# VH-VL binders against a6qqv9r220to316: the designs that were tried, part 11

Target 1, 97 residues: a6qqv9r220to316
Amino acid sequence: DCRICAFLLRKKRFGQWAKQLTVIKEDQLLCYKSSKDRQPHLRLALDVCSVIYVPKDSRHKRHELRFAQGATEVLVLALQSREQAEEWLKVIREVSK

## First folded at step 5 (VH-VL)

Design x20 (framework fv_roledumab)
Fold by ESMFold2-Fast, scan of step 5:
Structure x20 (fold): chain C 97 residues (1-97), chain A 119 residues (1-119), chain B 107 residues (1-107)
Amino acid sequence: as target 1 above (97 residues)
Amino acid sequence: QVQLVESGGGVVQPGRSLRLSCTASGFTFSSYAMHWVRQAPAKGLEWVATISYDGSNKQYADSVKGRFTFSRDNSQDTLYLQLNSLRPEDTAVYYCARDEYWGSYFDYWGQGTMVTVSS
Amino acid sequence: AIRMTQSPSSFSASTGDRVTITCRASQGISSYVAWYQQKSGKAPKFLIYAASELESGVPSRFSGSGSGTDFTLTINSLQSEDFATYYCQQYYDYPLTFGQGTRVEIT
């Protein structure tokens, strides 16, 4: 069973954003193009990633969670609110540590 | 009782085509992703392709991409693999296999059908 | 692609032996490993998922362990029906990949 799921915006190449069903199951983050897909477009192990929260402010248009493996940024998700970002961060920390 | 039965294998010359079928019974076929896995003589297992429960999402091994086409007919509980531009290295037993959720592992396998590509 | 390497490639064993097969992933895959048994001339049979979860109906003498990159399949007290080739498979990422197989043959 999923720990948390929602449609979140995922940052694509060249700065565009796409709405994707995003799920945390066990210690993995999974992204699906639609709720009808049974195969994830992306699988990300949370135990090998660092996560940075970049809140919305005058220089940042969205609340973003940025995931990196080492020095490489592998995923950027946009959330609707600080509260949603904090909820997702709590789950990520619980399954990672 | 879950059952998968493959058919359509045979002996063909390089460059020819075959269509493999897999008939499913004993479960709600339309609720499962399905896979094709092959095994060359005296070799190990090689994943070939995956199709989502509704046929909208398909994944192919690089070695077969552009030559093989995966499809399913949920009204007939049948899976198809169209093999085009066959090469000697495609010689293998082809298994259809049922996925667990999310395109992962293979809990039930068919008996396999042999494809031989030779002159 | 994630490479799965099994060791040994083959070995001889006798009934009653404890048999250990190792599978190593070329990168971290958490616990996303399944194991299969294949008898000569037959389709593979599913044994284990999530590295250690035994499929219903599989004898308790089979067990799996490991996480990250190193995984092990153990058969306690080998029975005559256990002589077969065993494969590990990762399902962490596409393409799905198998180990090359470990053949357990009778001494």
Scores: ipSAE 0.005, ipTM 0.586, lowest interface PAE 14.8, mean pLDDT 85

Design x21 (framework fv_roledumab)
Fold by ESMFold2-Fast, scan of step 5:
Formats: sequence, structure tokens, C-alpha cells
Structure x21 (fold): chain C 97 residues (1-97), chain A 119 residues (1-119), chain B 107 residues (1-107)
Amino acid sequence: as target 1 above (97 residues)
Amino acid sequence: QVQLVESGGGVVQPGRSLRLSCTASGFTFSSYAMHWVRQAPAKGLEWVATISYDGSNKQYADSVKGRFTFSRDNSQDTLYLQLNSLRPEDTAVYYCARDEYWSGYFDYWGQGTMVTVSS
Amino acid sequence: AIRMTQSPSSFSASTGDRVTITCRASQGISSYVAWYQQKSGKAPKFLIYAASELESGVPSRFSGSGSGTDFTLTINSLQSEDFATYYCQQYYDYPLTFGQGTRVEIT
């Protein structure tokens, strides 16, 4: 069973965005290209990365959650609202331990 | 550039009240969550309170809950901390601080204002 | 509340030395750690977020590392302006908490 799931935009190389089913199960964040896929094409362990919230403003077009492992940004997700970003941050903190 | 300037500190007796202010300039104040952090003489840093960008969400350290009230006036770019029922252990320099990406860390701090509670 | 314990409490050093400061969390906090520098009589200055990300304008001799419960701040080659007290801070959960500080003093 999952703690939270939603279709979120995932940042691809060179600034493109792709809509993906994003799920947190246990301590992992999983991205599926389609709800019909039985395995994720991206799997991120939340206990080894940090997350930063970048709100939408005049310089930022989207509400973003940026995930880094050390100095390397490994994942950027865009959310629909500040409200949704807060909800996801709360779950991420709860499962990271 | 970014500036935060605190004022309102002073010397008061236990049980009295003070109102601290923090005036912001050089950035869009209404877009940032803000915090108060204090430091007792020769001691470390202690987080006191948080207020969201629009003032709708506030959190307080247990040590000050029920006595301190945090507020903001986005039209005046000003932050307020009302200190009631002051105790000797509230003696500290009080800093206002800006929350960079609403993450809970502080990219800019004011110079601080000293609150001394003594008999 | 999450306790942050720094070691050592103080460190005597000379310019050119490598200084390592350790910070330990009482529970797993992933990489949600920031570091600050405070000089005598001044407000703290932001150095690092997400355990290892250097704030723009901070000299490259500063670096951070760690995840989970154990974190370090390293100053590779100490300069005269680096004598200060350093604080770690967790922002994994509220209440936000700081380490007790590590004072870097001249020998």
C-alpha cells in the first residue's frame, strides 16, 4: 500500500516535463510512465536524499520539489499547488526516518 | 540588497511585555516564510517561532507557546513578535530570519535586538 | 524533539589547518541539515543546506557531508576570517533544532 500518489510532472533532460504517476511506498519514491506499468522506471530511496521546495513565483514557473543526493540533483517534480507540495513534504519527512 | 532590521528590545522586569519588530527590505517580503531565533548570552541558538508567507500558519517552540504571538503586516514589510509574561530565561538576543525555499533553514538574518528580563 | 549534538565544543587551530566539525542527530533526518557561521557579536551567516550544498558566495574551502544521523563540516585550509562558532541545524521536522555550537579558536 502507498502513502501518497498523484500524477506529477517530472523534469527530464533539457527542460522538458513528463506527466508521471508518482508514488511513495515505504521509504521509496517511485515514478511510473503509465498507470498500466507494473514496475517503475525511476526508483529513489528517500533516506539517502534531501528535498528542497521551490515555490512558483515571478522567476519560477512551477511549484517544484528538488531531490538531491549530496551535491547532485537527482529528481525534480512539479506540483499543482503549494498545498500539494506541503502534503508531499510531510509524507517524505515521515518515511525518511 | 536583502536587509532585516530588528527593534523593540530593552530591559524589563519579570511578568512584563515587549513588542519586537523586524523591518524587511530588498526582497518581496510577502513571498517568504519568516522565523524568530534567539540566543541567550554565551549560549547557542534556539528556534522560537515560524510564520507562513501569508500569516495563515504559525508554529511556536514549547518554551514560548501561550506567551509569545507572531504576526506580520505584508503591506508594511514588517514582522512582529509580542512577548508577554516575560521570564528571566527569555533573556536573549532575538533575530528575525528569512526562510529561503520554505524549507526551514535561514538564508538571511537581522542584526538582532537584545531582550533582558531581570529583577 | 530531534537533538543535534556537535563535537568538539571547541577547537584550537592555525591558519592552513584542516578543521572538521561533527554533528549527530538523535534520529534519522536524511540530508536535512544546514550549517551556519557566527562571528563574535554578529548574526549567524548561512553556509550550507541539504548537508552538502554550498550557498552562493561561500568559499570552496568549506564543504559538508553526511546523511541519516552523522554529518560533518570541513574547512580545508583555515583562513584568518574563519575563526568563529559554527552551528548545525536540522530542518527535517518541527521544532527546528540547532547543535550547541563548535568554537574554532586561534592557537
Scores: ipSAE 0.008, ipTM 0.592, lowest interface PAE 13.5, mean pLDDT 85

Design x22 (framework fv_roledumab)
Fold by ESMFold2-Fast, scan of step 5:
Structure x22 (fold): chain C 97 residues (1-97), chain A 119 residues (1-119), chain B 107 residues (1-107)
Amino acid sequence: as target 1 above (97 residues)
Amino acid sequence: QVQLVESGGGVVQPGRSLRLSCTASGFTFSSYAMHWVRQAPAKGLEWVATISYDGSNKQYADSVKGRFTFSRDNSQDTLYLQLNSLRPEDTAVYYCARDLEYWGYFDYWGQGTMVTVSS
Amino acid sequence: AIRMTQSPSSFSASTGDRVTITCRASQGISSYVAWYQQKSGKAPKFLIYAASELESGVPSRFSGSGSGTDFTLTINSLQSEDFATYYCQQYYDYPLTFGQGTRVEIT
């Protein structure tokens, strides 16, 4: 059913973060407020987005995947490790065209 | 230096109430989610509740839902846990703990405050 | 709820020993495991997150490994200050849950 699924941190307005069930299914990234929700709070088509990986370092507190449509940042996800970020990035690249 | 200091524990009869406090210092309290974790005598750790950085989101363990209320005052760098309808099985040391980066694990813990529920 | 089971529940060891503690999750939790050390009468101390990432200031003799359901904490050469109870914790999903603890006692 899904390609990859985990609770990731999603950046919300004003720089706050929330841990949300994040799923990649077909060519879409879906974020759910909780595992009990039937409808995603966010739905993002991956084929129209660019993604960059910003690793954790002295200036950056979290491992982040930043998604943009054109010049507009539409989603920022935080992952707990470089390995997790690389795993998600690989799936994103496989489903994008 | 990060410090968390709990207070408000004591000995109380079943059915009574207590209010626990946790005062934070040495970090920007308003930027962190916080938790309460308890430990019954000679037992392991049990997660009790979480509160988001601004207090808008709260989650409780099933064993305490409807009886315990978590709140925070960011202007005073203080957490509160209101314990109502206390039961003997609530007897434990209660720790407040800081959530590192909102993942749900705890990088700093207070010293704990003892709650004893007995007749 | 995700159940976390540690093994052994307790054991005795000597300084210099290589010690391994195991933690098993009742379902796949990827690498969402933290480890804590608790000394008698004290609050828990944070050791490891993401199954294998060592917290700053924790001695390098501590290491974590595992993914999915099976996780281990290893102390490569046990020191006198390491006699304590160790807990694993999953943070994959709420409610957050801990293992029952593994007590490392002096021989």
Scores: ipSAE 0.244, ipTM 0.810, lowest interface PAE 3.5, mean pLDDT 88

Design x23 (framework fv_roledumab)
Fold by ESMFold2-Fast, scan of step 5:
Structure x23 (fold): chain C 97 residues (1-97), chain A 119 residues (1-119), chain B 107 residues (1-107)
Amino acid sequence: as target 1 above (97 residues)
Amino acid sequence: QVQLVESGGGVVQPGRSLRLSCTASGFTFSSYAMHWVRQAPAKGLEWVATISYDGSNKQYADSVKGRFTFSRDNSQDTLYLQLNSLRPEDTAVYYCARGDEYWGYFDYWGQGTMVTVSS
Amino acid sequence: AIRMTQSPSSFSASTGDRVTITCRASQGISSYVAWYQQKSGKAPKFLIYAASELESGVPSRFSGSGSGTDFTLTINSLQSEDFATYYCQQYYDYPLTFGQGTRVEIT
């Protein structure tokens, strides 16, 4: 029943990253620490967020999707490739309408 | 052009030590995690160790924990692997490889340096 | 540790053949699989990451597929330069592990 699902890197405090099962279901983005967890540790309503894509290049180490509520950055995800980032961005924009 | 060049291999007796080096060029070394992967003669690939871009995080295969030490000098674009208490089972070509510490695949490899542990 | 099992261990093929190599993970690893080519006496060469994403400069006759536990590397229309040993690798979790390799030899 999820629209899209993959383990993505989530940016943690102090610049660390963690692989987390990331799911878009209905209009929400959910992050789980593992596939065995029953409760997401993060739940984000996509209709109240803006998202920008920061591609990997000489200045940026990873392909990142950055989510903000107003001026506050609430989530940063890293993807493996430009293609994966564009796929996720497309789904995010579709469910946010 | 990305290049990785290993050195320091040789023939040693069991229980001795070697230090392997890997010199990097053609990319911003300090922005990448680095890895060591080995291959015993006529065998497959075995991951040995990973070091993060700044050296703050290191991971080792169980077979080498406590014997091998991984380090890097970002000012010299150089990677080091200290091999202590060597065993015949450590005989292999040792490759340094570039990758991300979280996306742990290896996009560039050196030519390798041969370590032979024999009595 | 996550075990990666490749099949077959080796086989003979001819130029022009379609070659498929299979890799199976002992647990679900999503798409965190890379593939490498190694020619005799040489270092491995990176081919594919994220199970299906082709590295720049790798010929389009190479492709990868799969998710979860079952993964395949396919070479459409094998060329003489493709006779080599191929390895899959998981990077879902540490320790990083490789399959045992599949050797593709000329008939």
Scores: ipSAE 0.470, ipTM 0.872, lowest interface PAE 2.3, mean pLDDT 91

Design x24 (framework fv_roledumab)
Fold by ESMFold2-Fast, scan of step 5:
Structure x24 (fold): chain C 97 residues (1-97), chain A 119 residues (1-119), chain B 107 residues (1-107)
Amino acid sequence: as target 1 above (97 residues)
Amino acid sequence: QVQLVESGGGVVQPGRSLRLSCTASGFTFSSYAMHWVRQAPAKGLEWVATISYDGSNKQYADSVKGRFTFSRDNSQDTLYLQLNSLRPEDTAVYYCARDSEYWGYFDYWGQGTMVTVSS
Amino acid sequence: AIRMTQSPSSFSASTGDRVTITCRASQGISSYVAWYQQKSGKAPKFLIYAASELESGVPSRFSGSGSGTDFTLTINSLQSEDFATYYCQQYYDYPLTFGQGTRVEIT
């Protein structure tokens, strides 16, 4: 069923972030606005996306996973630690084509 | 140099109201969600309410829903907690606290303001 | 709501001791746990987030560990300034909840 699930920060406009339930099921990444929502606000097919990990350091405030379709950034997630980011990245790579 | 300063506490009889304030300085207030957390005498910490950076989303503990209202004025760097229909079990030190940039833990706390509800 | 249970409720220790405080969640919360220190008469102070990440400026004798449902806060070589009550807090989901606290008393 669910490969991995956690509340992650999703990047919004104007430098804002929202904590959303994020799930990887099969080859899709799903984001829910609230744990009470029955349908995801965002569905992303992982087989058509590239992902880049940008670690937190002196110049970067957050551990980020950045998803792109071609040259267009379609999703940025923030995670609370390097370990969590590596865990998610491993699952993403396993389910991606 | 983050600072949160609370005021508005006092001693009131059951059924009355108080308005608590928290003034913020040393950070971009409008970029942070904020919380109220309370602590009854000789008891533990209890989360009371959360307000998003722009005030559009609010959440309350079940024990205070319908009685307390959380608001913010980003132009004045100030938080407000309106306490209505106060009960003896609301007696506590009330802390305002800064959200950890959306995660929901509290990286900075005010000194607290005491609310005593007695008859 | 996610219930957080701490043990022990109180602990008497001497300076130099290693102190371990346990926090258990009623459901899996991954690593979404923060720890706070509260000294008598003072506001709580933030120590740890993500179960194990130490806040800047917090002494290295403090450490956290755990994932899922079981979490620990450890103080290596307890100092007199560590007399305090310690609280765990889950931030996995709302409502946000704290453990009941563990009082560390210097003996």
Scores: ipSAE 0.540, ipTM 0.883, lowest interface PAE 1.9, mean pLDDT 90

Design x25 (framework fv_roledumab)
Fold by ESMFold2-Fast, scan of step 5:
Structure x25 (fold): chain C 97 residues (1-97), chain A 119 residues (1-119), chain B 107 residues (1-107)
Amino acid sequence: as target 1 above (97 residues)
Amino acid sequence: QVQLVESGGGVVQPGRSLRLSCTASGFTFSSYAMHWVRQAPAKGLEWVATISYDGSNKQYADSVKGRFTFSRDNSQDTLYLQLNSLRPEDTAVYYCARDEYWGYYFDYWGQGTMVTVSS
Amino acid sequence: AIRMTQSPSSFSASTGDRVTITCRASQGISSYVAWYQQKSGKAPKFLIYAASELESGVPSRFSGSGSGTDFTLTINSLQSEDFATYYCQQYYDYPLTFGQGTRVEIT
């Protein structure tokens, strides 16, 4: 049923990051606090948002996917590697069609 | 299982100080951000302060900045809120509350401790 | 600061009623809204997060909805233990802010 799933870091307030089970199913991205939760902590419709990839480099400490609705950033996820980020971006683009 | 118990409230005159404590049990205290929320008599809820799981980040409501200091002792599972330069407007029940797993909303609350500032 | 405005401030209801409480944010906050129940003389109890997600152990007669600026808490078939004051809270931006509360009184 899900297209892709992994534990990713979600950017929280006060500069913190939290490990969340992150799933793409149909045209939605869902974040769960734990794998035991039945309902997601966050639900985001991918067809109404834009995504940019910010790779890790000397100015950026993590590989980040930043999601925005219009001009407003609504979600930032951190990935383990460029390869993981590219895999997630491919699925996001396919689902957003 | 999860319990938060506040103490340290009382009746004081304007300009005085109080130290509130909140003792936590039934969860891994050092893994959670914590909050103080207050409620004046017959009024609504007002967020006062947030402290990160390790104490390195703190946020305060503008109404209490410079007067209140939030701290935690993870070895004792205890929160502290130092109330300085108290004003009549600070009269309220003070609750400590647990951040819901990096959610910045409050899944467990203590029973509260009453602070009354009057002359 | 993001202002949260609840309506109505209070109302009377009977057991079995379907009741709806509204909460409006002064700016768009996506789904970053939590709801709490507070009974007289007691601490608040957590009900809902992310506008619509029910906390484990909360009865299914409670539901939340909304996104952006307008949010609702609905109690389908009010029970005697539901007479309380309800608060919405935004956690989209610092400072964290609550609505002023809606008191649900027994008729």
Scores: ipSAE 0.009, ipTM 0.593, lowest interface PAE 12.5, mean pLDDT 86

Design x26 (framework fv_roledumab)
Fold by ESMFold2-Fast, scan of step 5:
Structure x26 (fold): chain C 97 residues (1-97), chain A 119 residues (1-119), chain B 107 residues (1-107)
Amino acid sequence: as target 1 above (97 residues)
Amino acid sequence: QVQLVESGGGVVQPGRSLRLSCTASGFTFSSYAMHWVRQAPAKGLEWVATISYDGSNKQYADSVKGRFTFSRDNSQDTLYLQLNSLRPEDTAVYYCARDYEYWGYFDYWGQGTMVTVSS
Amino acid sequence: AIRMTQSPSSFSASTGDRVTITCRASQGISSYVAWYQQKSGKAPKFLIYAASELESGVPSRFSGSGSGTDFTLTINSLQSEDFATYYCQQYYDYPLTFGQGTRVEIT
């Protein structure tokens, strides 16, 4: 039962990014290196995370969803538009109630 | 000003090799994935290959796998495409293109270099 | 591979016309479509990404729409510099693929 699925950019070490198949299923966010992968490269429980949307502007070059557990940033995703970011944010907030 | 300048095209017989180059300027080359896209005379665009920012990951169109090799030299801001075992159907203008923020679409293109493979 | 099919392949138009070019994907690709303009003898120029997001510096007469499998590029009031071939491109998955192109010719 997939709630939403798309190839999003995931922030990697040293400021690099990788486009990965990102899926929200039940209360988890899963990232796959490719659609052929059997297991996710990242698994994140959304009920223990806060999420902040940082829109693209003159100071920020990407639309980002930043996920944190407490004070620790555990995941940053980039989306291609404000509309896509708002769509994903809505689903995230629904599943993490 | 972002610029991409291709060179190395020419007229060759089938089975020969060419090495295409693309010199980048006006941006931090080492931070961008890059692509080669080709266009046969009076035909549309065909994606050929991609190379990651550090050269560690590469992907090729099925039509060129095993014959073409993509590489980059970040110290010289230059891309290379080695064309081996050229076929008449490889005849095309070859463009280098900059990947937009890893998404896989192209915000800047070079002027292209013509490769003609004729018997 | 994801096949991108454009229609029409070509058509004639006059300045001031509203023109629409259609692009259809062989499978669902969400909004992962870019559009390019190519003038004779020139490299393609980037116009639109995410199906509907206009690149900075591209005239507002250009717009894109669509999601899933069906996408359109619209030029609201055609100018003389708009006579060109237009290509859609999916970037949902590799291999990256383009439509075959739509040539907009002067009447």
Scores: ipSAE 0.392, ipTM 0.855, lowest interface PAE 2.8, mean pLDDT 89

Design x27 (framework fv_roledumab)
Fold by ESMFold2-Fast, scan of step 5:
Structure x27 (fold): chain C 97 residues (1-97), chain A 118 residues (1-118), chain B 107 residues (1-107)
Amino acid sequence: as target 1 above (97 residues)
Amino acid sequence: QVQLVESGGGVVQPGRSLRLSCTASGFTFSSYGMHWVRQAPAKGLEWVATISYDGSNKQYADSVKGRFTFSRDNSQDTLYLQLNSLRPEDTAVYYCARDEYWGYFDYWGQGTMVTVSS
Amino acid sequence: AIRMTQSPSSFSASTGDRVTITCRASQGISSYVAWYQQKSGKAPKFLIYAASELESGVPSRFSGSGSGTDFTLTINSLQSEDFATYYCQQYYDYPLTFGQGTRVEIT
């Protein structure tokens, strides 16, 4: 069973984005290219990552969750709304403890 | 300002072909997915096709698969929709629309009318 | 395909009225719903995304709500420029689908 699941945008090279099925299961975040795929193309252990929420405002086009391992940014996800971002952030903090 | 301008519509007999174009201006065209959406006279909106920002992914509504072909030229900021084997039920205003990857449409063109009749 | 059903299909209203349009999805689609306004002879205009997020420039009298399968668009105090057809659209999965539309006509 997953803790939370939604189609989110994942940041790609050159500022492009891709809509991907994103799942948190246990303490891992998994990204799938589509709901029909059996294998995730990205696995991220949340217990070794920090996350920062950058809300959409006049200077930021999207609600973003930025994941880092140490000083290295390893993943940026975009959410549809502040509410969705806060919901995901809550789950991430619960599973990373 | 963002603008999308469709062209290429007209009146044709069943079985004929048309090529629709949509010219974009006022934004970085190569950074956006694009769609075609149509509307038959006095009817609702029907999604027709999507193309990713680089043209590598395309999807079509079942009603047009095998007959319509979507393409884009990022160097010319232009979309193309090739309509083959046209049927009377393809009669509609065809809109091009912009997508910031989610699958909803923040800007639409004015539309171009395709009429398929004998 | 995910079917989107709007109700009512049409209704008459007067300026100042509060109007509510309902949209139902045939399966759970979380908050992946957009709303559009279309005036006679014009292209659709984007109003709302993520079920409840109002697009910049859209008057605050418009609001959206809902999650899962049931969604609503509300116009708090109808103005003369609001007489139009309104469409919901799901963008949860392909093929993308619209509701059949709700025509708001002047009484």
Scores: ipSAE 0.623, ipTM 0.907, lowest interface PAE 1.6, mean pLDDT 91

